# VHH binders against Methionine synthase reductase (mtrr-1), part 17

Target 1, 246 residues: Methionine synthase reductase (mtrr-1), of Caenorhabditis elegans (q17574r271to516)
Amino acid sequence: TKPFEVLVVSAEFVTDPFSKKIKTKRMITVDFGDHAAELQYEPGDAIYFCVPNPALEVNFILKRCGVLDIADQQCELSINPKTEKINAQIPGHVHKITTLRHMFTTCLDIRRAPGRPLIRVLAESTSDPNEKRRLLELCSAQGMKDFTDFVRTPGLSLADMLFAFPNVKPPVDRLIELLPRLIPRPYSMSSYENRKARLIYSEMEFPATDGRRHSRKGLATDWLNSLRIGDKVQVLGKEPARFRLP
Short names: E, the ipSAE of ESMFold2; O, the ipSAE of OpenDDE; V2, 0.75 times the mean of E and O plus 0.25 times the DockQ between their complexes.

## First folded at step 6 (VHH)

Design p1 (from s21 with D101A E102K E103Q; framework vhh_ozoralizumab_d1; at its last look DockQ between E and O 0.10; V2 from the best seeds 0.00; counts 0 for: pae E 17.7 > 2, unsure alone 64.8 < 65, placed apart)
Fold by ESMFold2, look of step 6:
Structure p1 (fold): chain B 246 residues (1-246), chain A 125 residues (1-125)
Amino acid sequence: as target 1 above (246 residues)
Amino acid sequence: EVQLVESGGGLVQPGGSLRLSCAASGFTFSDYAMYWVRQAPGKGLEWVSEISWSGGRTKYPDSVKGRFTISRDNAKNTLYLQMNSLRPEDTAVYYCAAPSAKQLWQYLFSTGDYRGQGTLVTVSS
């Protein structure tokens, strides 16, 4: 399916956003406009938001890779046959001819805490022997507690790691191969009326348990909280349930 | 410890003006977007204004657009709300607010934004 654009027409607090005891709930309303006829939504159905990565983090990563100045040039992407054999990933909705900015903004998950293969690439990509040693420790069995305490539990992103290790300059092609695919985030509609869908969300409303890999708690919520009336957002349409069996 | 302290509220006549201030401490103020919310008696919270970390972007709902102006002084760690052409429906407790986990904070799993104790604005004739 292809993304389409909807318009934010309201954004409201449902509960006290300052409570430390009650989870914050917000409501947004999006207008499907002309796309409403394409969709047969019922209350409780999901809307899949294409949550973009933050532009500041994308620019920082592309600068550290040495490719920010060509980020908007069209380029051809292909899977390296050698890397394909080692479980390489490329997002399924990314066209083979695209830009680095589009890939890092909409296709690759840059906010999820790096796994061991990515951290090893970071270790291979630094001229500083102390940084290399530390990154290799974070990948090791004896460093597992530190990895959990300082990377996984805090939910540090790739940008956070690059900030902490300023001499790491990763090859952009290795990042494209190893970063997880950015998957649209489903949110259930509380109502659908007159081409408009209302969504109520909290931190517990984004589905980490629907098979989506958890990148950072609050990523989709942080983005949703930033939406204001008049903003346009990309969504995926509802897919028909054909051949749900394997 | 994050602290936000609002001041500048009071009683004004319709059509009058007030300037609210919010003194911030316990975090790097210049790294954070800031916002104002208000709560009228017996009503829920209403978003009033938002400003980017640099002050270069501001947003307002239609209810206050053109009458209220948010600003910040990053050198003084202070957020402001200039309220002009006040109406009786602007009567509320006004809160200065900061996102709980937006930039470089260790506590990324917080479910609550920070706010001060609020300052009361009463608009009556």
Scores: ipSAE 0.000, ipTM 0.259, lowest interface PAE 17.7, mean pLDDT 73
Fold by OpenDDE, look of step 6:
Structure p1 (fold): chain B 246 residues (1-246), chain A 125 residues (1-125)
Amino acid sequence: as target 1 above (246 residues)
Amino acid sequence: EVQLVESGGGLVQPGGSLRLSCAASGFTFSDYAMYWVRQAPGKGLEWVSEISWSGGRTKYPDSVKGRFTISRDNAKNTLYLQMNSLRPEDTAVYYCAAPSAKQLWQYLFSTGDYRGQGTLVTVSS
């Protein structure tokens, strides 16, 4: 099913947001409007929010790639005819005609920990020999433990990596190639009545760790926290497998 | 080390204006979007304004839209916030925030190296 727009009609705290003892919970209600007629939600079903990447982070990445100035220009993706890659394809989660900003905002998961292939690209994209060495270690067989301990386990994002290695300037095309698809985030509905779905969520937080000096909240948490009455948001129906990017 | 030093706060009457400044150092200022956040007494952090690295794009929450203007001078590594038509509810400590790869959240900004000590704005009759 294609994503569709719903309206946020309420957003409130259900717990004391200032409590030090209780994790903050927030309740959001969305109105499906005319789309409600097409939806047959059952108890326990989830609403799938198309959660965009934060603009600040997207800009940061695009800037590091040196393409921020053209981020909003319409572009068409194509396969390099000189590619040596077997079965080279444009990723299915990326539109052929789009903008860099759109892709990095809505299509690519920039928060997922970079895999070894991406780290290798980062290693190849720095002029700093020390950075290169460290990055090559992380993506090497010998560095598997370090990779696990410092990248995968703590869940460092691409941005975290770029921050840690300030001289890395990755090619944007390789990022598009290697970054995973940004998928909608499911939240269980606490109720669905009168075209309105209600969900309660707890804030997700990632603590400070190596490579992440400060704690951060999950992508969806931050985004949900930012929602206000009157906001229009994109959601996907019950079958995320058929998700198509808007 | 990232340094952000806010200034320009003070006491103003309702309807008054203030201009906040933030001097940035310790990082390439022009490479980052910047934003202002504020924290009223006893309340959480609130996002106030965002500006792109070039200054070409700005964003505001409805609470301050039309009243506040964010700007920047990359040559001076300085961020500004022009606040007009101030209201008592604008009373807060205002912080300049630099997004980092470690903390790039718009509305919920953690404490640490990428936010200054803040400047107090008090709007009272």
Scores: ipSAE 0.006, ipTM 0.211, lowest interface PAE 12.1, mean pLDDT 83
ESMFold2 (binder alone), look of step 6: mean pLDDT 79; pTM 0.810

Design p2 (from s21 with D101T E102S E103Q Q106D S110D; framework vhh_ozoralizumab_d1; at its last look DockQ between E and O 0.01; V2 from the best seeds 0.00; counts 0 for: pae E 17.5 > 2, grease 25.6 > 24.2, SAP .679 > .668, placed apart)
Fold by OpenDDE, look of step 6:
Structure p2 (fold): chain B 246 residues (1-246), chain A 125 residues (1-125)
Amino acid sequence: as target 1 above (246 residues)
Amino acid sequence: EVQLVESGGGLVQPGGSLRLSCAASGFTFSDYAMYWVRQAPGKGLEWVSEISWSGGRTKYPDSVKGRFTISRDNAKNTLYLQMNSLRPEDTAVYYCAAPSTSQLWDYLFDTGDYRGQGTLVTVSS
């Protein structure tokens, strides 16, 4: 199904946002408008938000790749004819004609913990021998424990890795190749009436622990927290598997 | 329990220098980025400096850039702040902070990081 636009009609705290004892909960109401007629939601169904990556984080990554200046230029992706990769394909989650900013904002999951292949690319993209050594350790068979403890368990993002290894300058094409698809985030509807869906969510945080050098909020948490009345947001219907980027 | 103990504060004249230290315990110091914050009388907390876990990356606000230098010794579980060319506006209680909820970007937003009791720095003629 194709993403469609809905309108945020309410956004409020249901708990004290200043409380140190209770996690913040927020309630958002969206109006499906004319799309409501096409949607047959049942109690317990989820709304799938097309959550974009944070602009600052995207900029940070693009800057590290050295391509921030051309981030908004329209480009066409193509397969390198000299590639030795068997069955090289443009990822299905990426438009053939797009911008770097758009891809990294809406198509690529930059918050998912990098796999070993991506870490290897990072290792190859640093001029610092100590960084290279450490990164190679993390993506080696011998370093599986370190990889698990440092990267996977804490769920380090690409930005976390780049922050931790300041001399890494990854090639943007390899990032596009190796980063997973950004998937819409489901939230259970607390109610659906009169074309309006209501959802309540708790803030998700990733603390600075177990190798995470900096704490952060979840991607969707930050985004949902930023929503205000009058905002228009992209959502998917019940079948996220057929998701196509707008 | 996480403990941060700041030291090195004192009274200095404008243009003077101080070196602050922070002894960290109760957590794996080398696994965390660290930063300094300060609070002037009657003002809120201000971010002063950030250093990555390895010490390979440092950041400063414009207010202290070129004058302050953050460093760390992971073997000693100690964070440092070298303050040069001190100004009266640098007068504040300085805190060492470990991240709890912080930003990854140029500005560290304090949302409840671990801090010590602080050390007072007074810059006055």
Scores: ipSAE 0.006, ipTM 0.211, lowest interface PAE 12.5, mean pLDDT 85
Fold by ESMFold2, look of step 6:
Structure p2 (fold): chain B 246 residues (1-246), chain A 125 residues (1-125)
Amino acid sequence: as target 1 above (246 residues)
Amino acid sequence: EVQLVESGGGLVQPGGSLRLSCAASGFTFSDYAMYWVRQAPGKGLEWVSEISWSGGRTKYPDSVKGRFTISRDNAKNTLYLQMNSLRPEDTAVYYCAAPSTSQLWDYLFDTGDYRGQGTLVTVSS
């Protein structure tokens, strides 16, 4: 499904934002404009927002990789041939041309806690022996408790890890290979009429419905709270999951 | 660039058999899982079989299980589909396909896998 642009036309509080007794709820309204004709949304359906990563974190990561100065240059992506996954949609072969800034802002999930394979890359990417030893411990079998206690439970992002290990300078292409895809975030629509969709969300709800999306929920909530009338945002018209074969 | 060329389609009677081939080039064929999909007139793409990169695992939907057999020859870069006990509802253009390998590829293009131009299979009396 191709993302398209919609316009924020209202953003307001639904409940008292200063109450200590009730959750803060906000409502935003987005205008689908001419894209509404291509969509069949009904009240109760979800809107899928393409939530960008924060520019400060993207710039920090790209600087540590030594590539911030070329972040806006166009480059080609290579295809990794070693997969047995199956998709129903089949494209003709084409090189995708993009920029590092676009990839790290809109395509890669930089907020999810790094997995142990990514921590191994961080360990391989420092010449500081103390940093290397500690990172290797975190991704070892003996270090599983430390990994859980230091990285997973606190919800540290890649940027947090790079800040804690200042001499780590990871290769950007390894990050592109290992970071998860940033997927659109669903929000239930409370109404949809006249090409406009309204949604209500809770600002005080810190656990996501899934409970495993605390980092993403924090990113999406902060981003939604930052939206102002006149902002343009990217959405998907339907569920983001690719076709799957039985 | 990836190229997939299907062949072996044609007209067959119900109950007949047909063997499709797919010649692959432009990538390391033995590293890819492969599959067949089909498109009947006026319908979307339907998955009909898959095979792992080594050929050690195969899978089929219930509609063709026991009638169709997918195989591959990695030395010849060729994928096959043996179709037995053909029915009129098997009439379609058949495509061989290779999966997308990149998470970013899928997101950036909003697309799926590679396919050839297809070969027509018609099953009628």
Scores: ipSAE 0.000, ipTM 0.125, lowest interface PAE 17.5, mean pLDDT 73
ESMFold2 (binder alone), look of step 6: mean pLDDT 80; pTM 0.816

Design p3 (from t8 with D101P E102L E103Q; framework vhh_brivekimig_d4; at its last look DockQ between E and O 0.13; V2 from the best seeds 0.00; counts 0 for: pae E 15.9 > 2, unsure alone 58.1 < 65, SAP .686 > .668, placed apart)
Fold by ESMFold2, look of step 6:
Structure p3 (fold): chain B 246 residues (1-246), chain A 125 residues (1-125)
Amino acid sequence: as target 1 above (246 residues)
Amino acid sequence: EVQLVESGGGVVQPGGSLRLSCAASGFTFSDYYMSWVRQAPGKGPEWVSSISYSGGRTLYADSVKGRFTISRDNSKNTLYLQMNSLRPEDTALYYCAAPSPLQLWDLFFSSGDYSSQGTLVTVSS
């Protein structure tokens, strides 16, 4: 389905933000405006937010790839049925218009810990022999424990890896091929009236044994916490069928 | 409560110097990379510099390399940016950030949210 824009009309603390006994809850209200007439939501339905990646991380990655200066130029998006591919070198011959900034901001998951194939690309993208050796170790079979302990469990992002290995300059097209797709995040509505949807969510922490506080879930919660009155956000009108009465 | 408080901005002529400070509290400062970010009028945020946990590794945007020096004092929970040879294009609101590239958003928002006012740097003749 096609994303559409809604307006943040309130963002409030629901509990005492200074209490250490109970974690803070936040309430956000969004106004669907004219889109409300075409939508049929029920209590318990989810809103899917198109959560953008943080601009600082996107700019850092694009600069390290050497493409920040062309990040806003048009490029052709070529959709292979079995793989995704873009052609950034043909900006005037496009059936679908996009930019590298848009791809890295809204389409690619830059927060998921890099998998071993992506780490191998990082290893191939540095002239520093110490960085290359360490990155090759992390993507090797013998390095599986180190990968788990130092990359996966801590939830290091691509940006964190690039910061830790400052001489790595990866090809942007390999990142586009290997980064996962950024998937809209669902949040259940607590109420929906007068074209406005209210969301209440908790900032409660999970135990470290459960891991992965640096996951995609962390990105959406952080983004929701950053929303202020007057912000415009992208949502999908997709309704999860499993939440509707039969 | 996580707090980052910037100071040291002001008006300076081209070629001048300023030293920015960022006082941090509410988290274990020495466990995190820290960054400086700036935002000029009509532009999006621009990453300026980052520094590793101990201060042993630093990284700079090309636009400031050789002119700016990031440092930290973990005993004082303070991040610094020494800005030399300032140019008119360095005019911006400067603020420090714990989360980039450090992924600290869960820590910040689990204790509530915070405001960062930044410190204004104006380079004019």
Scores: ipSAE 0.000, ipTM 0.126, lowest interface PAE 15.9, mean pLDDT 70
Fold by OpenDDE, look of step 6:
Structure p3 (fold): chain B 246 residues (1-246), chain A 125 residues (1-125)
Amino acid sequence: as target 1 above (246 residues)
Amino acid sequence: EVQLVESGGGVVQPGGSLRLSCAASGFTFSDYYMSWVRQAPGKGPEWVSSISYSGGRTLYADSVKGRFTISRDNSKNTLYLQMNSLRPEDTALYYCAAPSPLQLWDLFFSSGDYSSQGTLVTVSS
């Protein structure tokens, strides 16, 4: 199932957004328009929002890769014919013809904590020996505890890593290869009638912890909070598992 | 508890200089890269500069290259930002950040509602 566009027709706070004592809830209504006829939603069904990555973060990553200037140029992904990788394939979550900006905005999960393979790539992509050493430690067997404590548990993003290691210049193709798919976010519908679905969501906040100096809101929360009446958003139907974003 | 306290901000004329300081506590300062970020009024956060563990490596945003110098004194657990040739566009709240295991996105990419207070730099004629 391909994503389709819906229109935000209402967005309001259900609770006092200024209250620190009450968890903030917001209600969004989307109009499915002509797509409503094809959708047989039942009570309890969820809307799957295609939540984009923040533009600023995407730009930051692309800049570090040295490809920001070509981020909006149409490109075609291809497999390196010289690759020795077994079963080399273009990731299913990425279109063959696309732009770098589009891929990093809508296809790749740049917020997930980098795995050891990606950390290894980062280690190989720095001219700073100290950075390299530290990154290699993190992706080594001996460094598993450090990896868990400093990367995985706190949930450091790719941007966090790049910020922490300023001399790392990762190749964009390896990022595309190793970054996981950006998954649509499900939100249960509170109602579905007259081609319109309502959802009420609570803000997801990550508190300050040992690995996070300041509290933050989740990607989806921030994005949903940014929605206004008249906005067009991409959503998926009931089967989001095998979709490819446009 | 990790604490980062910025200071040194103020009002300066264009072409002037300021030196910002960041006092770090609650973690092993020398084990972390450090960075400066800033947020101008009405604008999103902007990365300014980063410095490696021992100060051997530095990186700057293009907007501040040649004008700003990041440094650190690990013996004092202090990060510095020497700002020369200041411009009106440098007006912002300046924050210091320790990236790992502390996250930077909460300061740089998230809503700054719970961020540190920073130090205000105002460049105006």
Scores: ipSAE 0.007, ipTM 0.217, lowest interface PAE 9.4, mean pLDDT 84
ESMFold2 (binder alone), look of step 6: mean pLDDT 75; pTM 0.757

## First folded at step 7 (VHH)

Design d1 (from c1 with Y113F; framework vhh_ozoralizumab_d1; at its last look DockQ between E and O 0.01; V2 from the best seeds 0.00; counts 0 for: pae E 17.2 > 2, unsure alone 61.8 < 65, placed apart)
Fold by OpenDDE, look of step 7:
Structure d1 (fold): chain B 246 residues (1-246), chain A 126 residues (1-126)
Amino acid sequence: as target 1 above (246 residues)
Amino acid sequence: EVQLVESGGGLVQPGGSLRLSCAASGFTFSDYAMYWVRQAPGKGLEWVSEISWSGGRTKYPDSVKGRFTISRDNAKNTLYLQMNSLRPEDTAVYYCAAPSDEYLWQYLFSGEFDYRGQGTLVTVSS
């Protein structure tokens, strides 16, 4: 199934957003327009939103990579001829002709906790010996517990890691190679009527921790919060088999 | 395109007051929290005030709490900062900013801000 465009026709808070006693809930209604005829939604079905990464975080990462100035230039991706990987391929979720900004905004999951291979790349990309040591510990067999406790469990993002290790300057091509695909986010429809789907969601917040200096909102809920009437967004009507959430 | 235009800065004596304004355009102003940040010479960006989209919630660091008041007029797409009891240490370029809540502090920490104006200079000196 290919993404298609829907129109936001309503967006409102259903709870007091300033209440500390209750979770903030928001209701969004989208109009499927001409696509409604093809959609056979049933109660309990979910709509999958193609959620982009935040621009600020993308910029931060690109800057750290030293490529922010060329982020909007069209580029063609190619396989490194010196690669030792057998059957090296450009990831399917990345277009051959694109921009760095586009890739990091719409194709790559920069919020998922970095795996050990990516952490190894980070270790190799720092001039600071202490940073290197710590990063190598985290990606080592001996450091599995540390990795789990400090990276995986708290759900540190790539940005969190970069903040924690300020001298790391990762190569953008390696990030593109190792970052997972950005997956659409499912939300259950509370109603579907007259070509319109309604969904209610609660804001997600990730508190500050040792690896996350500041609290953050969830990628999807934050993005949903940014939606306004008249916005056009990309959605999937059905769950693609390849888009299973880890 | 998001545009933020700060005004109201100037030279004031210690103990004096100033009111800064920020004219916002290019986005739905009333839907976003807004911030004032400042940068003193030789120093990084410092957060000085936050206001929610509705104006119902405000936050201040201890450095300016009780002296500064942030407000907004959503009908006019304008953000304000009333600064009272100004001190020499308040000398800085003041910026209006509209970053996402999630990355505000990260950007402040990094010294970058995508959605800010050109700033207005506030000088507190005898």
Scores: ipSAE 0.000, ipTM 0.223, lowest interface PAE 12.4, mean pLDDT 84
Fold by ESMFold2, look of step 7:
Structure d1 (fold): chain B 246 residues (1-246), chain A 126 residues (1-126)
Amino acid sequence: as target 1 above (246 residues)
Amino acid sequence: EVQLVESGGGLVQPGGSLRLSCAASGFTFSDYAMYWVRQAPGKGLEWVSEISWSGGRTKYPDSVKGRFTISRDNAKNTLYLQMNSLRPEDTAVYYCAAPSDEYLWQYLFSGEFDYRGQGTLVTVSS
């Protein structure tokens, strides 16, 4: 399936945003326009949003890799045939060209907690002996509990790790190799009438803790909260999710 | 936060039946489509069933169509899977899933089980 654009026509709080006793709920309404005739949605079905990574985090990562100055230059990339997300981001019969900014904004998941292979690359990418020692501990067999307790469970992102280890300068090609593919985010419709879908969602936050610089909301929640009336957003048609577990 | 607790698994003979339950909390259950997925030992995750928020639409892959029935009780925040005519190939850990916000999907994609949700094991053998 191919992404198509829908229009944001309202964004409202459903609950009191200043209440400390209930979670904040927000409502976004999107207008499917003429695409509504081609799609069979019902309330409770999922809409898949193509959620971009935040520009500030992308710029931070690309700067740390030493490639921010060339982030908008065209380059040729190979498509991984095992991920359909790459196919949705590449023009039809045009040559497989893109930019580093496009890859890190729309194709790669920079918010998922780094796996131990990625942490190993971070360890190999610093000249600071203290940083290298700690990163090697986190990716070692003996450090499995620390990795779980300090990286996986808190949900630290790549940007969080780079902030915590300021002398790490990873090679960008290794990040492209090891970062997961960015997957469209499903949100259930609360109603669908007159070509318009309403979504009610609760905010999720990651509180500030040891190792995390600032409290963070989830990627899709932050993005949904940033939408304004008149914004155009990319969505995919409905597809049942497939899940993979280790 | 969001919690999904599966139950009702066990050992059954081929041709037998089981009913799985999933107790949901931490989100408005009645606003979301719900799913059952399963993972056989050494295999990837396989979609098994989908039900709309109202329960008015259900969907199944051909491998289970006619044998499995998904249902929900929105008043009790509970999802069910009735599994009939079970085969040895149905042996797996069964999970319920709720597409919701990024945190829930991140958990499901990562497959980490260190703090919530364990699934329920169904073993079909003679």
Scores: ipSAE 0.000, ipTM 0.134, lowest interface PAE 17.2, mean pLDDT 72
ESMFold2 (binder alone), look of step 7: mean pLDDT 77; pTM 0.780

